Miniprotein binders against p81326. Designs and how they scored, part 5

Target 1, 226 residues: p81326
Amino acid sequence: MLHFGGFIMEINHISKILEKEREEYIRNKVEEYLKQGFSKDDAVNKANQSWRTYIGHRIQDVIYNLLKKFLKDSGLKVTTDKALNNRNLPEELDKVKRLIAINYGEYLFLPDADVIVYKVENNDIKIIAIISVKNSFRERRFETTYWKLKLKESPVTSHIKVFLATPDKDNEISYKCPNGKPKKMRIILEYELDGIYFLKEDFEETEKAKHFGKIVEDIIEISKKL

## First folded at step 7 (miniprotein)

Design Td9
Fold by ESMFold2, fold request of step 9:
Formats: structure tokens, sequence, C-alpha cells
Structure Td9 (fold): chain B 226 residues (1-226), chain A 80 residues (1-80)
């Protein structure tokens, strides 16, 4: 019969914790804005705006810490594009940066790669996957697909898997054909990317669109083929 | 029967530890568990006594996930 793993329940625990973090964050920000002389209503509005900016970075940090913990025993390492933009890079991370950067003539740019998974074998670095974290799709909706297509253009980077991770709380890409009509954004993202991983339970699951809890297993399997 | 649990969390910095301690207190309150929390620098010590084993397991799970979310080290010691 049908059996659900405990991992799904543990992701719901993460959601519970994030809600408590939101409540405390907002309380602290309201207090801060009141001390600055704002009205109660203005302080609340500003605190909510602050949280919307903060939560995107917070989810990226959570994904980074989770992947770092659960991939370590498989010999896989994890870094972020933020870490790669540091001026004083250790040699290993400098190599990671050079292996993922896209050349545009005299300019060199990192793709949109919030979290990067790689391994080190025989003193060589192999990039396994890039995870882009998106909280909303109102702007720059297909940026991740652009970077996937650019990575496919070179034999040096064509093996790199490009994943999208999202809570998608507004259901912008959760279903392929809501109301019987194809959702362009979901269809194109699923077609072009190597996987979409949802940080929620209510979405249309497919071969490429999965619960976020599957990402560790998928990355480990991919790494064995490289 | 009554169980006593001690949990130790090591986090990167002192300000983060205070925020985390408040989150833990709120999670415990929602479960109806009384907790004693002490913060010393980047170290959080939590002591819990309860005869409700299911609620104890739930709070421990939440604390373990919270530690993962912050990249923190956690130790759980069961006493008596």
Amino acid sequence: as target 1 above (226 residues)
Amino acid sequence: SMKKIRITIEVPDEEEAKFIAKIIKELAEELGLEVEIEVRGNRIEIRIESDDEEKLRELVKLIEWLAIMYGAEVEVEIEE
C-alpha cells in the first residue's frame, strides 16, 4: 500500500520554524521602526517589507545548510555564488568559480547559481549541479533557463545539472494546465531545466517536478555518473 | 514516566544564539512544554522535563531541524 516517508514531515517542521522566525523578526523590526519615530501602522508595513526581502536569502541559507549536511558523507561539497564573489578565494573555490563562469568576450560572469554542488577527484574539480532558488516568478521568470542553455553550449559545462528550488506559495508554476490551459512558465521551466524541486506538498509531480526532499538522492545518483 | 532531556546547541555568534533561544521558547510554549534555556555566548543549553513523551520527541525534532537550518552543532542527552 501507500507509505509516506518521514522526510516529508521533517520539511513541514522547517515551515513551522520559519513561521516562528517571521513572527519574531517582525516583532523586532516593528520595535526598531517605532524607536525611529514611525507610526504603528507604518512600522508594521515596513517590517513586512523587510521580511519579504530577508526571507529569500534565508531560504537560500537553509537549502545550503541542508545540502551541505546531507551530501557530506557522499564526498560532495557545496558552495554559493555569494561565497564565490569574495575577493580572497581559497584555491579550491577559485577553481570552482572558473569552471562555472561564462565568457562574454572581455567579460566573465557567473550564472544565476545560488547553490553549487561539486566534487574533487584526482586533484580535479567537477561541478555536479547548480540550484537556483526563487520565491516568486513575477520578474525574471526564465532567467534560470537562459543559464541552462548557456551551460549546454560548451563541452566544459554541458554536464552541469541546473535545478530550480521554490516554495511557490502563489502557485505560479505548481501545475502544468490549471483550468485546462497550459501554464507557459511551468511548461517551459520543466522542459528546459533538469529538475524543479518544490518546498511544499501541493503541486503536480512529474519526472522532473519533485518534492524537495528528493534532491539529495538525485544529486548523489548524478555524481556517480560523472 | 518523567523524562529529563538536555540539549546543547553551538551557533556561530551570540546575537544569533539569542534569537534562536527565543524561537525555541515559542516552539516549546506552543507544545505546552516548560523549558529552561540558558545562553552563554554562542552556546544554548536547554533543559526539559515532561511525562509527555510524544511532545518531547516533537520538540527535539524541531530543535534538530532548527540546528540544521543554522548550520549549528547539536547534542541531545537523555537523563533518567
Scores: ipSAE 0.753, ipTM 0.918, lowest interface PAE 0.7, mean pLDDT 86
Fold by ESMFold2, fold request of step 9:
Formats: C-alpha cells, structure tokens, sequence
Structure Td9 (fold): chain B 226 residues (1-226), chain A 80 residues (1-80)
C-alpha cells in the first residue's frame, strides 16, 4: 500500500467500485433499449457501446475528485476542462483558462486538458500540471503528445507538466516491447509526456510509467520546485 | 458483539444519489452484510448491523472510497 495525501490510495477499491458501476449501468441501459423496441442482443450491444463512452467521462470525474481531495492540504487547486467551458466563469478560473490556452494567430484554443492542477501564490496563478484521461487509444492516439509539444513552444506554458492517466483496458500501452516488438504508441507517449499513470497493476513500470497511486506525491513535489 | 453503524453521505449531485445507494447495496450484498438505505434528495443514510467486524470495516472502507470518487462528504457514527 502506497502512502500519499493523508490517505492510503488503494487501486483495488476503485476498480471494485467501478466494476459494480459498470454492472448497474449496463443493466439500466439494457432496460432502456428494450423499452425502445430493440431486441435483447441489440440492446446489450448498444448498452456496452454506451458504457465505453460513459466510462471515459467517469474516469475523469474520479481523477478530479481524488486529486481535489488529496491535494487540498497542500494548497493546490484542481479544475476541469468542463468547468473552464462554463459560460459564467469566476475570475480565477478565467485566468486559469487563459494561462493554458494555445495561440493559433487570431484564435486561442484550450489543449486537451481534462484535469488541471494549479496554485494561487501572491495573487498570481501558476499552472502545475494537466492530466489527460484516456480509456482507449483507438482515436486521437497521440493528441496528448501534440498538446505537450504545443505547450513547450511558449515560455508562458513550457513549465506545465502533461500527464496521461489510463486504465488501458486493452493493453494498448502497458508494455514497451510486447511480443518482442517495440510498441510505437507506448514508446512515443512515454518519451514525450512527463508521466503516464496506470489505473491497474499489470503494466511495465518505469521512471515515467507508474501506478496511479503515485500521482499526488509527484504533483506535490513538482509544485515545490516552482 | 453486535455492532451498529450509521453512515451519512452528502452527494453534491443529487441525480446520482439513488445510483450510489444501489452500488452500496450491491457491495454490502457481496460481503454478506444486511444494510438499510434511505435516500432523501442528495442525502444517503445507511444503517448496518453485524457481529462481523472485519466485513464491517471493509464495507466502511469501500463506502469511504466511493464517497471520494463522487466528491461526497461522509460521516460514520458507531451506535452503542
């Protein structure tokens, strides 16, 4: 059991709870589709497809709530891409949004930043880290890497750490050389990003590829250097 | 010795309260614990009575993690 933030984080408890959530979610969706007139087989297929979309958002919410809980006593604040897209932003969050925006000439856009960690010091806001949450790499395989490279191009954003958090259910990036061949996706993501944090136990651990339970300690240590 | 525990959860998003309560019921069933759950808006009250302290401790730990995962506040009270 790893220690951080005043609680011992245990990935098995999170995984157990998410499995129960999956079972109940699927059950509810099957009932919904059956009421719409779909066959049992079609309802099950549609429910599983719906879950694959839902779990991506759910993992982001879990990570947000965990970081908010365990970073609070270290004076670090947490927000999300969803919160920053709200029409009525408080001034503090408007500043956070502007501090992570990428300049494309006449346009400013937010990077792929599901969860953002920042601190407020002497009335200034400093962005510490951005966590991109991916459940699958089928689409947008290297989008997180693209945003890291864009953030590195400006002195205003070059200090921002970019992390990837994933359960990696399909083992798309869990090992560097599965079956004796280099896995391009894992190698490039690990090379370019500041860290990859796995929400499971079965993966190849390196200096940058770690159990998710290490993320709070790592963020706190980074914040002390800034 | 029979232990009686009351757990109160305050969920920020009340639309999730019934779903969360169902998850707690399923976790308790898996552990073989009988629970009584009442949902009122965004508030969940759970009453557990058991002489199996190890299973009680495990369920409480699961409920505390579940609350963290939803950004919910939790209070655990031992009754007698």
Amino acid sequence: as target 1 above (226 residues)
Amino acid sequence: SMKKIRITIEVPDEEEAKFIAKIIKELAEELGLEVEIEVRGNRIEIRIESDDEEKLRELVKLIEWLAIMYGAEVEVEIEE
Scores: ipSAE 0.780, ipTM 0.927, lowest interface PAE 0.7, mean pLDDT 88

## First folded at step 8 (miniprotein)

Design Te1
Fold by OpenDDE base, look of step 14:
Structure Te1 (fold): chain B 226 residues (1-226), chain A 80 residues (1-80)
Amino acid sequence: as target 1 above (226 residues)
Amino acid sequence: SMKKIRITIEVPDEEEAKFIAKIIKDLAEELGLEVEIEVRGNRIEIRIESDDEEKLRELVKLIEWLAIMYGAEVEVEIEE
């Protein structure tokens, strides 16, 4: 039982809530598609497809909100790549944006950074961690690894920890060597990234592969060393 | 003894308030609890009355987590 900020992060409650969200979302979408003239079967299929897209964004929002809540008392701040896409940024966020930028010679590009954790000390901003959130690994399996490696190449960004958070519902990376066969994706992601955090109970735990509940503690600990 | 709990949630997105309210209702029904829910703009008010303290605690926890997941503020008041 990991106590963070007085709340025990219970993944079971989160999972239960997400299931209820799914049920309600599907119900609403089915009704919407029926009103549009689709058959019941088509409406259900379309609703399920819509959910697959929706849940990816939803999980990102959930993780953002969790981190924002549980890191607040530590004085750490949380933002998102979406928030950084604005033309008129507050000075603080403009600095954050610049501090995560990757140099490509004539151009600066931002890494995929679903969630960014930073601290402000004496008006200086220090980026602590970037959390990439993935619901599935069907597409762009090693994209987070690419960004980690790119961040490592610059002394400006080399200290930034890159974490992956995932429910991994399909057990794509939950185990290293199921049935004696190495899972390439799990091994590479764990090797290259600073940590993998699972929003589930059934996974192979290692030094870098942990329950999502530990991410807050790990981030706080890292923040103290910077 | 019958316990009465009042929960107030303020959601950042008003459009999500009705959706969240439905989720809360479903969670309560699954626990066999009757709830009164009112939605006013971005504010959700929930009233629960039950003699089952364990179920009440479970529902409160679920609502608190739900609020966190949506970045909402939640206040829990025990009336009786």
Scores: ipSAE 0.832, ipTM 0.939, lowest interface PAE 0.4, mean pLDDT 92
Fold by ESMFold2, fold request of step 9:
Structure Te1 (fold): chain B 226 residues (1-226), chain A 80 residues (1-80)
Amino acid sequence: as target 1 above (226 residues)
Amino acid sequence: SMKKIRITIEVPDEEEAKFIAKIIKDLAEELGLEVEIEVRGNRIEIRIESDDEEKLRELVKLIEWLAIMYGAEVEVEIEE
C-alpha cells in the first residue's frame, strides 16, 4: 500500500502551477495590449480582467482533467456540461444529458453542472456526482444550491451528489464565522450541498468542507455504494 | 551523485506547448534548478541535471502535475 499525504501536497502543487500560469498569462497579455497601443496602466487593467475570465474556464478544465485521470481505473467516466451542450451528441452522452435534465413543463434545462461523474453498468448509466466550479461568488451566489434542491425533487436524480469546487482566493466562503459573525453564504452552501472542496490550504475544514485532494477518494467511495 | 533526467510531454496544441514550457522554466528557476527545454511542434522535451535529489523530485512532481492539469501524457526517463 503506497498511500502518502499526497492529496494535500497535490493541492499545493496545483496552486503553485496556477500562480505561475497567472504570471505568464499576465505578462503575455500586457505585451499584447501594449502592441495594440494601450497605455501601460490600461494594458495591466485589461490583462487582469482577461485573467479573471480565463481562470474560471481554466479551473474547470483542470478539475475535468484531474477527475478523468484519477477516476479512470475505478470504472468512472467524466464529462462536462459544455460537452453535453454540443450538437450531435454520442448516444452515451445523450443519455447522461437526459438523466440530469430538469423538467419545467414543456422545457428541459441542464443544472449548473460544470463537471459530471457517471458510471455505465449493463448499458445503464448512473450519475454519481456533479461538480460546480466557482472562482468567485460575486455573481449567482446560491445557484448551486438551487440545482441541488431541484435534483432532490425527483427520485431519479435525488441520489446525485452535488459538490462545489473553488479556490476561494478572496475568502468569500472559507470560514463559517469570520469576525465572529456567521457568513451566510458559507453556512447555506455547506448545509445544502453534499460537499465543498477548496483548492487552497487555508480554510475551515469540516465534514463537508474539505481539501480538494479528497474529492477523488470521496467520489470513489460514493460510487461503491450505488 | 549528479543525476540526469529527461522528461517528454506531448500536448495536442503547439501554442499550449510553448506556454507550458515557459511555466516549467519558471518552476525550475524557483527551485534553483537548471533545465534545458526544447519545443518541437506539440512536443516538449526537458533535460534536468542536478545533484540535489529532493529538488529534482519536486520539479519532476510539479511537471507531472502540470501535464495532468493539461490532460497530457508524460514520459520520465532517468539517464546514466
Scores: ipSAE 0.781, ipTM 0.925, lowest interface PAE 0.7, mean pLDDT 87
Fold by OpenDDE base, fold request of step 9:
Structure Te1 (fold): chain B 226 residues (1-226), chain A 80 residues (1-80)
Amino acid sequence: as target 1 above (226 residues)
Amino acid sequence: SMKKIRITIEVPDEEEAKFIAKIIKDLAEELGLEVEIEVRGNRIEIRIESDDEEKLRELVKLIEWLAIMYGAEVEVEIEE
């Protein structure tokens, strides 16, 4: 039982580590660009730009690894969309891929699924949840909502929970109505999705908007009902 | 009393091992701890010696979290 106090410490540790990672990454990139003949200012700017791209992928990996670690004892399995993009899939992953596919008549497409949580019981695979990881909401703001709605339309996928995980560093969706102004994106995402999980402390908590630390417990609970 | 801790990390990606080692060094330095770090392939070995048990515990926790974040396995051994 990860005590409530333990999780706050966990996020703090993660944040501290990510900050050190940023510092080291930037240092290395600046050095690299300087060696390429860029000015110091240009090198710093390029390094920061590179970091913005890197951190998006890094957060996905972190979330994957966290879920993998903390769900393991519950017998739950995790995979990623990247793993499913292979031509030669193990039977288990091929089944997972098929069970999250969305029908468009002549075509099947996969939802954006950064992390997929599933269980194997009696050789049957049950998809429990899809976690979309977003570092920023500048682009494709409602893409996750779209996929949730599409998954809901099929009896094959309607049971799949869709969660959003985000650090929301720019406070784009952390609050519903900051300064009395409704944040459309927060309201819609919270309404349409099964949950939003924040990798931060400064946010408006609701029944659906929770600290990332609760995601493991929520997934385990869902898994018991399937 | 001076405590000695040995930490071994096995990272899934060998290319990240050196990067992770640098992060650990930076974390240790921030805590004012002296660490010896060796990287061999995908294995990171860390030796820490300090009389500050609180700082040691903090660094160990940070390293454990770091390992989880990278999908790495970590083993902690108290030598003294």
Scores: ipSAE 0.818, ipTM 0.937, lowest interface PAE 0.5, mean pLDDT 91
Fold by ESMFold2, look of step 8:
Structure Te1 (fold): chain B 226 residues (1-226), chain A 80 residues (1-80)
Amino acid sequence: as target 1 above (226 residues)
Amino acid sequence: SMKKIRITIEVPDEEEAKFIAKIIKDLAEELGLEVEIEVRGNRIEIRIESDDEEKLRELVKLIEWLAIMYGAEVEVEIEE
């Protein structure tokens, strides 16, 4: 088999399922808003707004669950920045938190990392990669590149790969030169990050811009070199 | 020939189980497959009978992906 992890990650199945989730979610929300006394038009509008917020968090959860499932047999562990912000961290996660934190003088902050992949060898923790999940590039479009640059500043964190995962439904970064003009956002993100993984089929594929189904194999390969 | 499949999914809570069950029903209807779905607490049991092996395989694959997307374990049992 050329692909690791059991069976091939298939973007089409994920997309089909998410569309059915959207339909059921909206149905439930419309019913909820109608019971609250909103008109049908208002209920539908509010349900669609609710979905836009929900889908962003849902995609993060999907990516976390996928990576946790498919990386487990390779001895790789997965956590999230939300989990690392708990007050009563297990010792292992407290070490992960300290290994990824950025020093700003008297303050320590975690990068905005949605999903973190690490391994444990001889009670030593090695951070392999962080994956930033973005549903839209309307706001904070270059925050992920900022964190990559900060991690590169220290020899302790410079090895950490920084990936971006996105459905990019509105084609904000799918192509380098749409209509013959360079797309600044795509060019800079691809240049600075270690990889961009698209949760869709229609995008310009390059060495760093790939289908999301490739991410497990890439992470496993990187972990073998550390 | 007619195939019988039983699929069991275990999720964190009953509200999520009911939501997932509706998704599975919608997927099955799109494929033209009849399914019997029982939700008991956080557990979903799905029974499928069909002589269309291609549609059956597609639905099983979709259910397996759905379980992965929820971090849920799935068991598939083929009955003769």
Scores: ipSAE 0.797, ipTM 0.928, lowest interface PAE 0.7, mean pLDDT 88
Fold by ESMFold2, last read:
Structure Te1 (fold): chain B 226 residues (1-226), chain A 80 residues (1-80)
Amino acid sequence: as target 1 above (226 residues)
Amino acid sequence: SMKKIRITIEVPDEEEAKFIAKIIKDLAEELGLEVEIEVRGNRIEIRIESDDEEKLRELVKLIEWLAIMYGAEVEVEIEE
């Protein structure tokens, strides 16, 4: 069962597991680099850089697996942008790809859509939501809002919900007015997106800014209206 | 009273099985629980015996979440 108190406990379990994964990942990478002849200091530095790249993809995988697990009983399917960019796509995924593509004249591009939720009814595919996963907001802070705005421009894609999922461990968007001043990133992201889902407890909760555990219920509710 | 639990994890990617087993061992150690872990291909078998039911339930829950996070299948059996 999923509710506020119980889900907070589950988020802490995920965070604890990821911390242990980091420790083992770093240990293995340092050993690997030392065997390649790097100094201890260089091996540690390279391992930390490797982790920073890895953790972003790892969080995407975790979210994919969680959604796949918890949405299956509701008849909802989940895929990823990585899967959509594979060669020789199955027909179902080729349709998903075409249904989220954005037209730029002679060119057709996919939005940034780390995880895609859709349903299949009577051989028809309906895209429910895309989830952008961000570990940090150092670069391309508002890219997700750009894609939401582009999806809204066509009646074919305007129904697609665009969510942001983040641990936001550095509190870059966790609060609307830290120190009494509006935080531009949080304000604009919350205004333009359909929801922000935090993989942590400490953030300012609003109707659009919620604990990640709410995303399953929200997606199911949205799917019933489509 | 002493509880004895067997947990079996079927990992989709067998390359990750030993990594996952090390994570489980580290989690158990932090809880002060003794575990026996065997890895055979993509299958991880964990045996836990403890009289501390709270820590045992916590470790089982962590292992279940770990399995979900890897898209793995998990079976938990209480042995009599």
Scores: ipSAE 0.787, ipTM 0.928, lowest interface PAE 0.7, mean pLDDT 87
Fold by OpenDDE base, fold request of step 9:
Structure Te1 (fold): chain B 226 residues (1-226), chain A 80 residues (1-80)
Amino acid sequence: as target 1 above (226 residues)
Amino acid sequence: SMKKIRITIEVPDEEEAKFIAKIIKDLAEELGLEVEIEVRGNRIEIRIESDDEEKLRELVKLIEWLAIMYGAEVEVEIEE
């Protein structure tokens, strides 16, 4: 249990809260769809589908808020790729945006960066880490690894740590070799990324695969070396 | 002895305040705690009275986490 800011990051509480959020969200959506004239069964089905979309964004927001809170006292700052998509950026965020950009010859593109952690020292920006948040691995399984590899190719971005954060509810990457069968995705993600952080208790822990509660400490440690 | 706790949450998105309040109510009910909740704009005020200190601590902890998860500010006041 890592103590940050007086809070033990207890994934159990977060999970419990998210479950209550689900229940309330579903209830509200069912009511909404019933008012629209759908049958009870249709309303429930639609609500569940809506939740699947909602929870993906919600988890990203949760992780952002957690990191923002727990990194604040360390003088580290947090932003998102969404925030960087604005036309009018403050100078600080404009610098952040430029420092994570990947060169494709005539074009610069940003990696998928759900959360970006950086520090400001002597008016200079140093990017510390990018965190990709994934709820499901059904699609774009190796997108995060692609971005890690691309970032590594440039001396400008090669130092940037790339982490994956996931609840992995379907146990897609929680274990390396369940029943003696290697999980390709887990193995590759763990190999290519700087770390995988699980928002759950039931997973195979390794040097790179850790409980999400450790991410703050790891980021702080990295920041001290930069 | 009965303990009284007052919790104030300021949420960044006013539209989520009612939703958050409902979650808090559900969490409290699951713990068997009776809570009074008022929502005024982006401010949620929660009053809890119980003789079960353990349950109170648990609920406070949950609310604090909930606040963090929403990027909200939370203040906890122990009245008695």
Scores: ipSAE 0.818, ipTM 0.937, lowest interface PAE 0.4, mean pLDDT 91

